# VHH binders against FYVE, RhoGEF and PH domain-containing protein 5 (Fgd5), part 3

Target 1, 194 residues: FYVE, RhoGEF and PH domain-containing protein 5 (Fgd5), of Mus musculus (Mouse) (q80uz0r647to840)
Amino acid sequence: RALVIAQELLSSEKAYVQMLQHLSLDFHGAVLRALENVEQEGREPLAQEELRQGLRELPAICDLHQGILESLEQRLGDCGEGQPQVADIFLAREQEFEHHAAHILQFDRYLGLLAESCLLSPRLATTVREFEQSSQGGGQSMKHRMLRVVQRLFQYQVLLTDYLNNLCPDSAEYDNTQSALTLISKVTDRANES
Below, E stands for the ipSAE of ESMFold2; O stands for the ipSAE of OpenDDE; V2 stands for 0.75 times the mean of E and O plus 0.25 times the DockQ between their complexes.

## First folded at step 1 (VHH)

Design s19 (framework vhh_7uia_1)
Fold by ESMFold2-Fast, scan of step 1:
Structure s19 (fold): chain B 194 residues (1-194), chain A 124 residues (1-124)
Amino acid sequence: as target 1 above (194 residues)
Amino acid sequence: QLQLVETGGGLVKPGGSLRLSCVVSGFTFDDYAMAWVRQAPGKELEWVSSISWSGGSTYYEDSVKGRFTISTDNAKNTLYLQMSSLKPEDTAVYYCAKDIGSYFEWLSSPFDYWGQGTQVTVSS
């Protein structure tokens, strides 16, 4: 049923935002400080500047998904056992998705740049290891967490497609969900080609 | 008194196919993701595939992608694993498992409960 899938969207968004909060608030600043120390000790490679700029996008990406989470919590809390209406949450954020999609899909490349930077900086490598070991629930690798940033847009496509297939085709929510899927597909295609 | 019962294993030749089934009792798929895991002789447990409780998302270990398909029949409370192009390295005891993890945490989530297993042997 549509409600069950909408609740899965909410539950997975909560987990995703928690991970982004860790990256953005706990890790982002520490990694950026370690990268600045490498620059101060000598000439910084161009690749490290690209990584630094990419990581600076995390707070804005976190804010986007925090907003989505809050909207999903409100909508699903208010609907009870009724029909959910969640597709317009994504449509209201069309400009933000278009702006951030390119940065989100670069996280696979940023992971590679981070690994390279750790080979060049023992301080940065130590910071990354300490972050991984401090994570509650088993200390998942930085690779796992950064790849989730890339995968979330693709996951929206899967979840919204399931949701669409469980809606009345004559409903406004069905039409809005098709529009949301078109938006997510478009931004994913544009970002993934770079 | 939750119960998972795996069936469908057996002896097959390389290139063959098998369909594994897991009949679930004591809970419904509405609340939980489901997974298949395996243990080859003398090796550690290996995750094989997972499916969301909505049935809309599937995940596979790299060595089985394109060869294995995970699916559910919610009306029968049954989980399936369709295996094709079987290789000797697929020889293992296969277990059905209930996963309580979130949608993106499944690959690292601890499995809550699993069944007795079904033996798959691939040999010439």
Scores: ipSAE 0.000, ipTM 0.122, lowest interface PAE 15.5, mean pLDDT 73

Design s20 (framework vhh_7uia_1)
Fold by ESMFold2-Fast, scan of step 1:
Structure s20 (fold): chain B 194 residues (1-194), chain A 124 residues (1-124)
Amino acid sequence: as target 1 above (194 residues)
Amino acid sequence: QLQLVETGGGLVKPGGSLRLSCVVSGFTFSSYEMAWVRQAPGKELEWVSSISSSGSTIYYEDSVKGRFTISTDNAKNTLYLQMSSLKPEDTAVYYCAREDYSFWTGDLTYFDYWGQGTQVTVSS
């Protein structure tokens, strides 16, 4: 049923935002500090600068998903057991998705750059290991967390497709959900092109 | 109650192929996203691939793209992983897993139910 899938979208968004907040607020700052110390000594590979630029996008990506989460909480709280309306949450954020899509889909690449940078910098490798082992990291690998940044866009496609298939084809929500899926597909295709 | 059973693992030479199968019971298979996750000796769990409940939306870890193919047969409650061009670094225990959409559990899993695993060894 559509409502169950919309509630799944909300629950998964809440978990995802929690992960993004830990990645953005704690890990990002620690990694940037480690990379800047190497840079100040004139010993930085270009790969570390690209990684640094990508990680600086995390707070804005976090803000985007925090907004989606808050909107989902409001919409599903207001509808009770009625028909959910969630597709316009994504449509209202078309410009934000277009702006951040390139960086979001590059997180797979940033993971590779992080791994390479750790081989070149014992300081960075220690920072990553300590963050993974901290309570904030929950013991989960950095690889899994960074891959989930990329995967969230594809997960939206899955969840919105399952949602669409459980809506009345004659409803406004059906039409809006098709538009939201087109938007998500467009931004994933566009970012992958970059 | 709920059970995931993997089969199809074994010993293959580099460049070889294997097909892994996972038969599920105790839940409505066609209502859940499913995944393959692997663990090499002495290393962390590595997500390999995921597939939507309908079988239409598929994701792969970058290192396996173009070599592995995930698929489902909802009528048989079975998840598959077709592995080709196998490399020594693909040596691992492969787990079938049900996705819970939780990315923060504190127990090193993003998935709520797992099989017992099937060993894949790629060596000369």
Scores: ipSAE 0.000, ipTM 0.140, lowest interface PAE 14.7, mean pLDDT 75

Design s21 (framework vhh_podentamig1)
Fold by ESMFold2-Fast, scan of step 1:
Structure s21 (fold): chain B 194 residues (1-194), chain A 120 residues (1-120)
Amino acid sequence: as target 1 above (194 residues)
Amino acid sequence: EVQLVESGGGLVQPGRSLTLSCAASGFTFSDYAYGWYRQAPGKQRELVAAISSGGTLYADSVKGRFTISRDNAKNSIYLQMNSLRPEDTALYYCAAEGLWDYIKSAFDYWGQGTQVTVSS
């Protein structure tokens, strides 16, 4: 029950990390190259620098989630068919979540800036479409991929709530999962005020 | 469940202005991106303007004439339409796109629409 939900957390974290790697390693460079061409054409996006700064945060966000993925793999591999213990993975990263949450929650903003830039630059729009079609994601939209950065924090709330509801209320894992949910909710709520 | 209710449509003469409002309820308003779409008789539904926390975008046909805005405190989206033309005549829809991908729900929400007619 709880194990099944923990396995879903692991599986979705693997998919999320793969998506982040594509954005961080491949897409960021392609966007920067396309934006340079827009400047040469005398068509400069209003918020180009803000978009660049946002994409620059991707490596740090990738490192956070890579660590979570590695910890989930170890914990779920070690427990076999036993009771999982995954909540402290999030609690151990409280400071990282607090530092990065503001940037993570700005990705819906960066999506808006990217969309506006694509309307102003056919070259950038072509670059985005080309990247979407060449990825292993089978042509998933860039909108979908960028929104995943924001959605992951909210997805944690859903998954950890389902996980909590399938734990023994007297267990240490139950208490730790409530603490993890409080952390994620606090981080999400604070950033929503910004 | 997210609900969207449009208002502010009507019959106006060319060159005049209208403001459309969209009232949203059901979930945290700031978690959603919003758009205004329109559908003229015999035409496909088209995006007019969209807004997220990151910015706005407009169809070429309305740039400089229409302005989209949001008021998070009032859970409302607005479309200010200036210098209206007969070709702006359409049923206008408010739409919301949620940030929830995991649950695999169809999270595109639509209102019922408000009619805008630009004629003498």
Scores: ipSAE 0.000, ipTM 0.116, lowest interface PAE 14.0, mean pLDDT 74

Design s22 (framework vhh_8ghr_2)
Fold by ESMFold2-Fast, scan of step 1:
Structure s22 (fold): chain B 194 residues (1-194), chain A 124 residues (1-124)
Amino acid sequence: as target 1 above (194 residues)
Amino acid sequence: EVQLVESGGGLVQPGGSLRLSCAASGFTFSDYSYIGWVRRAPGKGEELVARISPSSGSTSYADSVKGRFTISADISKNTAYLQMNSLRVEDTAVYYCAAEYSFLGWDTSKYDYWGQGTLVTVSS
């Protein structure tokens, strides 16, 4: 069962990276420009500074998860039907997770700021709506796509917990998975302290 | 091509039982994801009533249905179920099957895939 869970970690990471790439490359540029236009139209820009700063973190978060995806593909390709070893992929990226912790869980607040800004700016609302209706957006709401960034840490906890429960307690992978869960939990808790 | 198809809805008297089914295609329950049952009654918002992780078997329920409803999943049939017992008039709603890979609390906006819904009417 551990291999099945590891395969789900890989498939869900691939879907997540594809969403992050679309959000990073297409959405953040368009939204940041629309926010600049709102500022130029004489609207109060201070309420939108947090949103602008959060959106500027997306490329770095995308890079982190692209690296995780590539490592998962290599590890699971190499193990065949044997015991997977994936926990150290997360442990190797401890500093990157800690760096992004403050921004990852703030995306729920960023969505609130985006929604408020859309009520005040027809141009921004049009930009968000056009992105949602794009073929690459798949008809999903912007709120849905951005919330996936927030929930990925919780998904790691669920998947790694299920993975741990299907490993031999005496294995090195069991110990490493406990360490990875501790890291992800710590990062999640740190984000919640803001 | 992901599709969730609900069945089993209908008219039932108060105190009766119904079993809803959700058949998934293009989406596998052996992947560690969540399947939820979300209901919407006329004039009311959406309520997540039950959630299951098909591979682990872990379940969660809204307080309004706890002790009366049971969610289950058959991985081999790629089908989730909602067994509804001791039905009440206030359970009348359209019931939707929804699926996602992760979930924060009971926020229905986070589900990735949705069925078309099946109507459950509890009335004389």
Scores: ipSAE 0.000, ipTM 0.104, lowest interface PAE 17.9, mean pLDDT 74

Design s23 (framework vhh_8k46_1)
Fold by ESMFold2-Fast, scan of step 1:
Structure s23 (fold): chain B 194 residues (1-194), chain A 124 residues (1-124)
Amino acid sequence: as target 1 above (194 residues)
Amino acid sequence: AVQLQASGGGFVQPGGSLRLSCAASGFTFSSYAMGWFRQAPGKEREFVSAISSSGGSTYYADSVKGRFTISRDNSKNTVYLQMNSLRAEDTATYYCAAEPLWSYEHLLQSYDYWGQGTQVTVSS
């Protein structure tokens, strides 16, 4: 049923935003400070600037998804048992998705840069390990948490496809969901085109 | 700079029709929901109709349902309001407005960008 899938989209967005807030408010600042200390000690940066740039993007990505979460909560709270209307939440944010697409899809590259930086700085390695172990959710590795940023775009495609398949083909929401799916697909494809 | 230019207003007799246009510039039109609001002399500004960023969802105030049709052309950065079966109580200045998020309430406060309006007068 379309409403059940829309509620799954909301629930998964809540979990995703919580993870992004942890990365944005706690982790990125600590890592940036550790990287600055390595540089100040005269050690070679070794592509650390790419990692710094990627991590500085996290607050804006967090803001994007916080907005999506708030819109989903409002729509599904007001919907009751009626037809959900969620697709245009994504369409309204096309420019933000386009802006962040390149950074989102480079998070697997940023993980490699993080690993390289940890080899140069015991301080950074300690910071990463401490964040990995501080999680109440089971102490998942930083690699798994950062990969969630990339994986969310693909999860949107899966959830929106399932949602679409449970809508009346003659409905406005069906058309909007096709447009949203096209947007997310285009954003994903375009980022890899760099 | 953000600009919304409403046009197409004028004088019409009861039962007549008018088509309003709102040309947008200075922001990514296709990412915004668009709304029409109106304000009659001595009254508060009220919601008339809204259309989602893709054009797939529309919403109408009860007073205009079945008579007005909202549409948009994202290739032309323009939103339209087709007004049929006009009544004296439709007399007002009509404003177009842009909202980054589609909302069920269509509150004035949720709309970030506003046009200057176009006058519609329905009288014999």
Scores: ipSAE 0.000, ipTM 0.095, lowest interface PAE 18.9, mean pLDDT 77

Design s24 (framework vhh_7pa5_2)
Fold by ESMFold2-Fast, scan of step 1:
Structure s24 (fold): chain B 194 residues (1-194), chain A 125 residues (1-125)
Amino acid sequence: as target 1 above (194 residues)
Amino acid sequence: QVQLVESGGGMVQPGGSLRLSCAASGFTFSDYAMSWVRRAPGKGPEWVSTISGSGDSTSYADSVKGRFTISRDNAKNTLYLQMNSLKPEDTALYYCAKAPEYSYGLPYYYGMDVWGQGTQVTVSS
């Protein structure tokens, strides 16, 4: 029931964090190095500082989800056969989720800036292509990989809704789960507005 | 009130076929892209396929490409997913999803605000 759904939340978070770590640690670093070479070649940067600032948010998003993963592992490891308590993990990270929403609202612009930068730098274009070809799951495009960030927020809505429906309505966990769903819905809605 | 109702799920042996249906109401069906998304036991939701409002454009996840076919009948306000050569890993609850009003060309279920109740597909020998 509720515990099974909470375990699904944990297992899917682990898979998501693995993808996000590759995107944040490997791709982000490679892109930043490629952008430095473009600047060193004396080419005028087309809002490359803005792209750089946007990509700097990936490590913070990675840290957010790594923290959620670690908290889920601890809570579900410690609860045994008892009732899980996971909703406050999301509520404790309200400010980080609001920051995540702000980053997602700039997502289309960051993709545009990346595409524009690739036109100016064959090295950056090669880096993006090589990353896409090396990705697990058949070489998903950068657009699809970045959209998985929004996909995860939607997955939280589905999982937390199923979880809520399997909780006692008079429990603290029920109330906290409703609050967590409200938070995630706001973040998801803001992403859709821009 | 937007409403989506999935049906057609069931149990089937590996290599078998199933056709899922999604009955839509409460909106102008032909104006919106529609998607199928699934949730397997122990996993988060996975996008499966999308079809444009006109039905002229389709896209598929690599895991189902060549085996699944998405289609729609705008006269009947119905979305379909024909699933062939089913594998145990296709076992999941399948959801129908409508693109949001302001999707601005973003595909799949990014920003989608409506999910149906789902229909269970179990592939086992």
Scores: ipSAE 0.000, ipTM 0.138, lowest interface PAE 13.8, mean pLDDT 74

Design s25 (framework vhh_8k46_1)
Fold by ESMFold2-Fast, scan of step 1:
Structure s25 (fold): chain B 194 residues (1-194), chain A 125 residues (1-125)
Amino acid sequence: as target 1 above (194 residues)
Amino acid sequence: AVQLQASGGGFVQPGGSLRLSCAASGRTFSSYAMGWFRQAPGKEREFVSAISWSGGSTYYADSVKGRFTISRDNSKNTVYLQMNSLRAEDTATYYCAADTYYSGSYDLPWEYDYWGQGTQVTVSS
């Protein structure tokens, strides 16, 4: 059962990384360049600074999750029908999670800022519309995609809890999974502190 | 660094067709708007066509509209210019260019940051 849950973690990470690559390599680069051009022309949308900062975090967040995906593929490929070991993949990335957590949890706010900025910049509105309509965008709304950045942290908590409940309590993997859950919880709680 | 390599030029008779390709290096290609410009002997570089980063918007000079089609394949980091019903006045060196700022001013050569070496197109009987 534990292996099935670990495989679900892997498959969902693959889908998530594909979405992040669309946001990071295709969307955010074009948006940041459009915003820079508007600034140089002496015309700027309101609230663009927070939006720019949020979007500039996407390449590093993408790299974090790409690393997690590659590690999950290796571990689950190597174990066959055996016992999986995946919790330390998260523990090895504690510093990166802590660094990016504040920005990740602001993506619901960045959605609001994006909507406001589109009202003030036809270039930005066109870029968002083109991304939503592109084959790489999958035809889903920008709201749905940006909220997935926040939702992934909570999805880790659900998946890792289910995984923990199907592990032998005497195993090192059980202890490591409890530590990973504590890390994700701490990161989430810190970002919600006003 | 971004490198652009244009190819596909050649000698054709009036009414003929050619397909030009512009291959780009690097993962950032999908973020760039791309343009085609041409320069005939003794004339300034003029706009031909442009395509947005996603391929959702295309632009054409009046002189080529209905005859030329621009497209891109972001999986191959390549932009194409399909040229049909070629005329003697289409004779020029054709250049591909990348606009990393997405300025919206697709027809201005100085808005483009990176340029290919060019490929010669000669239309003559």
Scores: ipSAE 0.000, ipTM 0.094, lowest interface PAE 19.7, mean pLDDT 76

Design s26 (framework vhh_8k46_1)
Fold by ESMFold2-Fast, scan of step 1:
Structure s26 (fold): chain B 194 residues (1-194), chain A 124 residues (1-124)
Amino acid sequence: as target 1 above (194 residues)
Amino acid sequence: AVQLQASGGGFVQPGGSLRLSCAASGFTFSDYAMGWFRQAPGKEREFVSAISWSGGSTYYADSVKGRFTISRDNSKNTVYLQMNSLRAEDTATYYCAAGYEYGLYSESREYDYWGQGTQVTVSS
């Protein structure tokens, strides 16, 4: 039972990492390049610098989840028919999760700055619209994709709760899962405040 | 160095078809919009078609709309132009060009890199 839930965690992490790669590797570079072109035209409001700084967090978030994915693949491959051990993967990344929670709190502001910058630059607006309408983008808005980050934290909470309920209460994994759930719940609460 | 290698040109009879290819190297192909332009002897270079960096948006000159189809394969760093129902007035040297994803796609000055071109001749 617990193994089935852990495998669901792995499968959903694979899908999530693919989405983050599209944001970090394909969208991020295009938007930053469009912002640089606006600067070269002599039009650089402070909002564009704040937006640029916020977008620079996307590669780090992608790196965090690629690391989680790789660790989940290793742990579930190594356990075979045994009890999975995945909770410490999250605990090892406590500082990264807390750092990203602080930046996720600014994402609604960054999305507002992006919208404002698009009003000042038709070229930037075209870049954002083209990405959102692309096949790689799947027609989803930048706002929807950023909200997927908060949604993933909520999904971790649900999956870890179901995982915990299917573990032996006397096991080390049970204790570690309670600690991981506490961390994710704290991060989710902080990220979901506005 | 940046290179754009256009190929696929040749002789074709009116009503025939040709597929042009443009292979790119020396830059991050997937970050650039790609365009096709053509120039007939004694004429200015004119816009034919363009495609956004992702392939999600395509643009066509009125003279080729419905007959030509632009596409790209970012894994192969290649842009294509499928030309159907060719006419004598389509006779020209065809150039591929790379530009940033902004501005007017029909404007040649918005393109940073240009290929050597491939000749298309439509004649009986």
Scores: ipSAE 0.000, ipTM 0.089, lowest interface PAE 17.8, mean pLDDT 78

Design s27 (framework vhh_7pa5_2; at its last look DockQ between E and O 0.69; V2 from the best seeds 0.00; counts 0 for: pae E 4.5 > 2, grease 33 > 24.2, SAP .782 > .668)
Fold by ESMFold2-Fast, scan of step 1:
Structure s27 (fold): chain B 194 residues (1-194), chain A 123 residues (1-123)
Amino acid sequence: as target 1 above (194 residues)
Amino acid sequence: QVQLVESGGGMVQPGGSLRLSCAASGFTFSSYWMSWVRRAPGKGPEWVSTISYSGGSTSYADSVKGRFTISRDNAKNTLYLQMNSLKPEDTALYYCAKDLGYYYSSWGYFDYWGQGTQVTVSS
């Protein structure tokens, strides 16, 4: 059933946005403050500025997915038990996805820079450790949590493919879902380029 | 302590079947997508299949599509892989993985939590 799959897309987007908000609003701000202290002490490595710039993209990624979440809540609330219409939510955001794919490509490098910075700053290391050990961190390292951004694109491919296979081939939603899958596949491929 | 323990492997003839199980503990299993990943001797890891947290959505590598079925039992904290029409090319050590990360092995952020379970398909 298409509706059940669309509901899972909504539920998983809620969980994903909660994780992004934690990274963007709480963790990102704490890390930037810790890096400012390292810089003031004259211990900033040359790569600290690259890390700082990379982390500043997190709020924009959060805004993209918050918008997707809000649109999914509205569409699925309005359709009742009827045919969902969700594919155009992704198509309307093609440019934002392409923009963020370029930054996601650097994600693993930013994690390496974060690890290096923790070796040089006890304050930053404490901030990272506290996030990993908190209820938000639980059993996941910060590396795992941050790389969930890349994995969400693949989750979209899985969910939208199953959604497509449960739609009437004659519907506009079927055509729009094929287009959305093409977009997400392109963005995912780009995010995986070295 | 987070643990994933694979079982159900063995030796079978081409065309045979096996059912793999993965017992999960130490985390909220029902909140995570799960995957199966395999590695043949001398080869890198190959993603096999993924299942969403509810079990409502699945995906398969082209090499196993139509032959393998991934499923989960959230009440038992267990992931399964039903393998039918097995081929010699399916011979590998099979690992249960949290989330999707092992598909992107170049990023190296997943560690295999268990020893895996060996599947050998030969005549």
Scores: ipSAE 0.065, ipTM 0.522, lowest interface PAE 6.6, mean pLDDT 77
Fold by ESMFold2, look of step 2:
Structure s27 (fold): chain B 194 residues (1-194), chain A 123 residues (1-123)
Amino acid sequence: as target 1 above (194 residues)
Amino acid sequence: QVQLVESGGGMVQPGGSLRLSCAASGFTFSSYWMSWVRRAPGKGPEWVSTISYSGGSTSYADSVKGRFTISRDNAKNTLYLQMNSLKPEDTALYYCAKDLGYYYSSWGYFDYWGQGTQVTVSS
C-alpha cells in the first residue's frame, strides 16, 4: 500500500513538472520580453520591475521539482519489493521549499500587478491571453495556473499522510515522513497567515 | 466546457445517510484530484474532502472524519461522497470541485465548481 502511494507521488510529480515547465520556461520568458517592450515605451517601470521580481520564484520552484522528480524516478523505477524510501528526498531540499513560501506570501500582489500591467500594455495582455488559450495552457486563467503552483503542497500533505499511515511506525521511513510532513506544513501555514 | 453536476442531496433526519454524486465532463477526469466543499447557511466555504486522481489517497476535514467517505469511479467520470451519521451542522450546499485542497477552499474562486446539491439535516 505504501508502495502504491509512493508510485502516485511519482506519477503526479511528472505531471506537475510538465505544468511548471510550461509556466516557468515558456510563459515567464514571454512575459519578460513583453515587459521589456513596455518599459522602453516609458510605461510605469517600477510596477513592471516589481512584477518581474515576483515571477522570479517560478524558475526556482521548477528546478526544485525537477530534482525531486529525478530522485523519485531513481528510487522507484526499480523498486520490486521492500518498503519504499522517498521521504529524505524532501528533507534534503528543505531550504529550497522557501521559494514556495515566497510565492504564497506575495501571490495576490503579483496577480494584481499582472492584471494592472495588462490594462496598461496591450502586448502583455495579448501574451497572457495567448498563453491561456494555448494547447499546453488548457484554456485556464493565469490566476488558476499560478494557484496550481501552490496546490502541489496540499497534494503532498495528502499523499504523505496516507503514505505515513501505511508505514511501520518503528521504521526510519516513518520518522522521515513525519519530518517531511512537518516541512511541508510549515510552508502551507504561510497561506493561512496571508 | 468543464461541467460538474452534483446530485443526491435532500432532507434527512439526524443520524441518517446520503450519497452525493458528481458527474464530470469536459476534461480528463482521471487526471485530476477532486474535492467536496460545502457552504452552510450564512457561512463561507468549508473544505470537506479531497481524493487523489487514482483514488489512492484521501483526506477529510476533522468535522467529517470517520463519518464521510470520498470515492471516485474514473471509468464513469463520477465523484462520490458517502455521508453517514449526519448531524444538523452538516446542513449545507455541497459542491464538487476540480483540483481543490484545503488552501483552495477559501481561495478557489477561479477553479471549476458544480451548481451544488442541498443537504438538510433536520428533525
Scores: ipSAE 0.178, ipTM 0.574, lowest interface PAE 4.5, mean pLDDT 78
Fold by OpenDDE, look of step 2:
Structure s27 (fold): chain B 194 residues (1-194), chain A 123 residues (1-123)
Amino acid sequence: as target 1 above (194 residues)
Amino acid sequence: QVQLVESGGGMVQPGGSLRLSCAASGFTFSSYWMSWVRRAPGKGPEWVSTISYSGGSTSYADSVKGRFTISRDNAKNTLYLQMNSLKPEDTALYYCAKDLGYYYSSWGYFDYWGQGTQVTVSS
């Protein structure tokens, strides 16, 4: 059963990374271009810079999960029908999860800034709208898509907990999985406080 | 158009059981995590349970753990909640929710909810 859960982790990671790629490459890029135009117009450069800084976490988060995905693919490909080893994938990237923390902490702020900027820039508003209407996003709002970034951490908690419950308690993987859960919980706790 | 239609609610005595169903349409059901959320009178929404894409992973609120079981049939585009050992405190409007991320937290998001089905536990 542990393997089945690990496989679900991999499958869901693939889908998630696709979403992140779209968010990072298309949305982030488009917004940055639009913001450049707004800056040229001399409107609230500080607010724009703050928004830019807030959004920079998206590419970083995308990179993180791309790495996780690659590692999951490798590990699950190698183990065949044996016991998978996946917990260390998260542990090795502990520092990178700070991008999630930053994303959570700044979430309301940069969404607010984005909304304000859209009011000031019809071009930016159009850019955001077009992204929200894109087929790849299923018509979800920008806010919802951004929330999915945080949601994935909670999914990790669920998946890894079930994974843990199907491991031998005396195994190294069990201990590592507990550690991974602790790592994820530290980040999700911040979400709950926000 | 996304549609979630809950059913199976009703009145039951304490200790009784109910099985809720949620019929989903308008989206690829198997591509989304699904959740049950409930709202009691005068209270905010409370996360109840979540199930992963394939149903391989589940999560429950502490208040319902051991009593409730979430399941799904992707072929039927249906979400279920088996509720056993019901308590008066379980009285609420129960909602089926798409792609939720509550998971043992007060924080989370959902994009679509059903109309809800009323569950009343009373002696």
Scores: ipSAE 0.246, ipTM 0.636, lowest interface PAE 2.3, mean pLDDT 87
ESMFold2 (binder alone), look of step 2: mean pLDDT 82; pTM 0.828

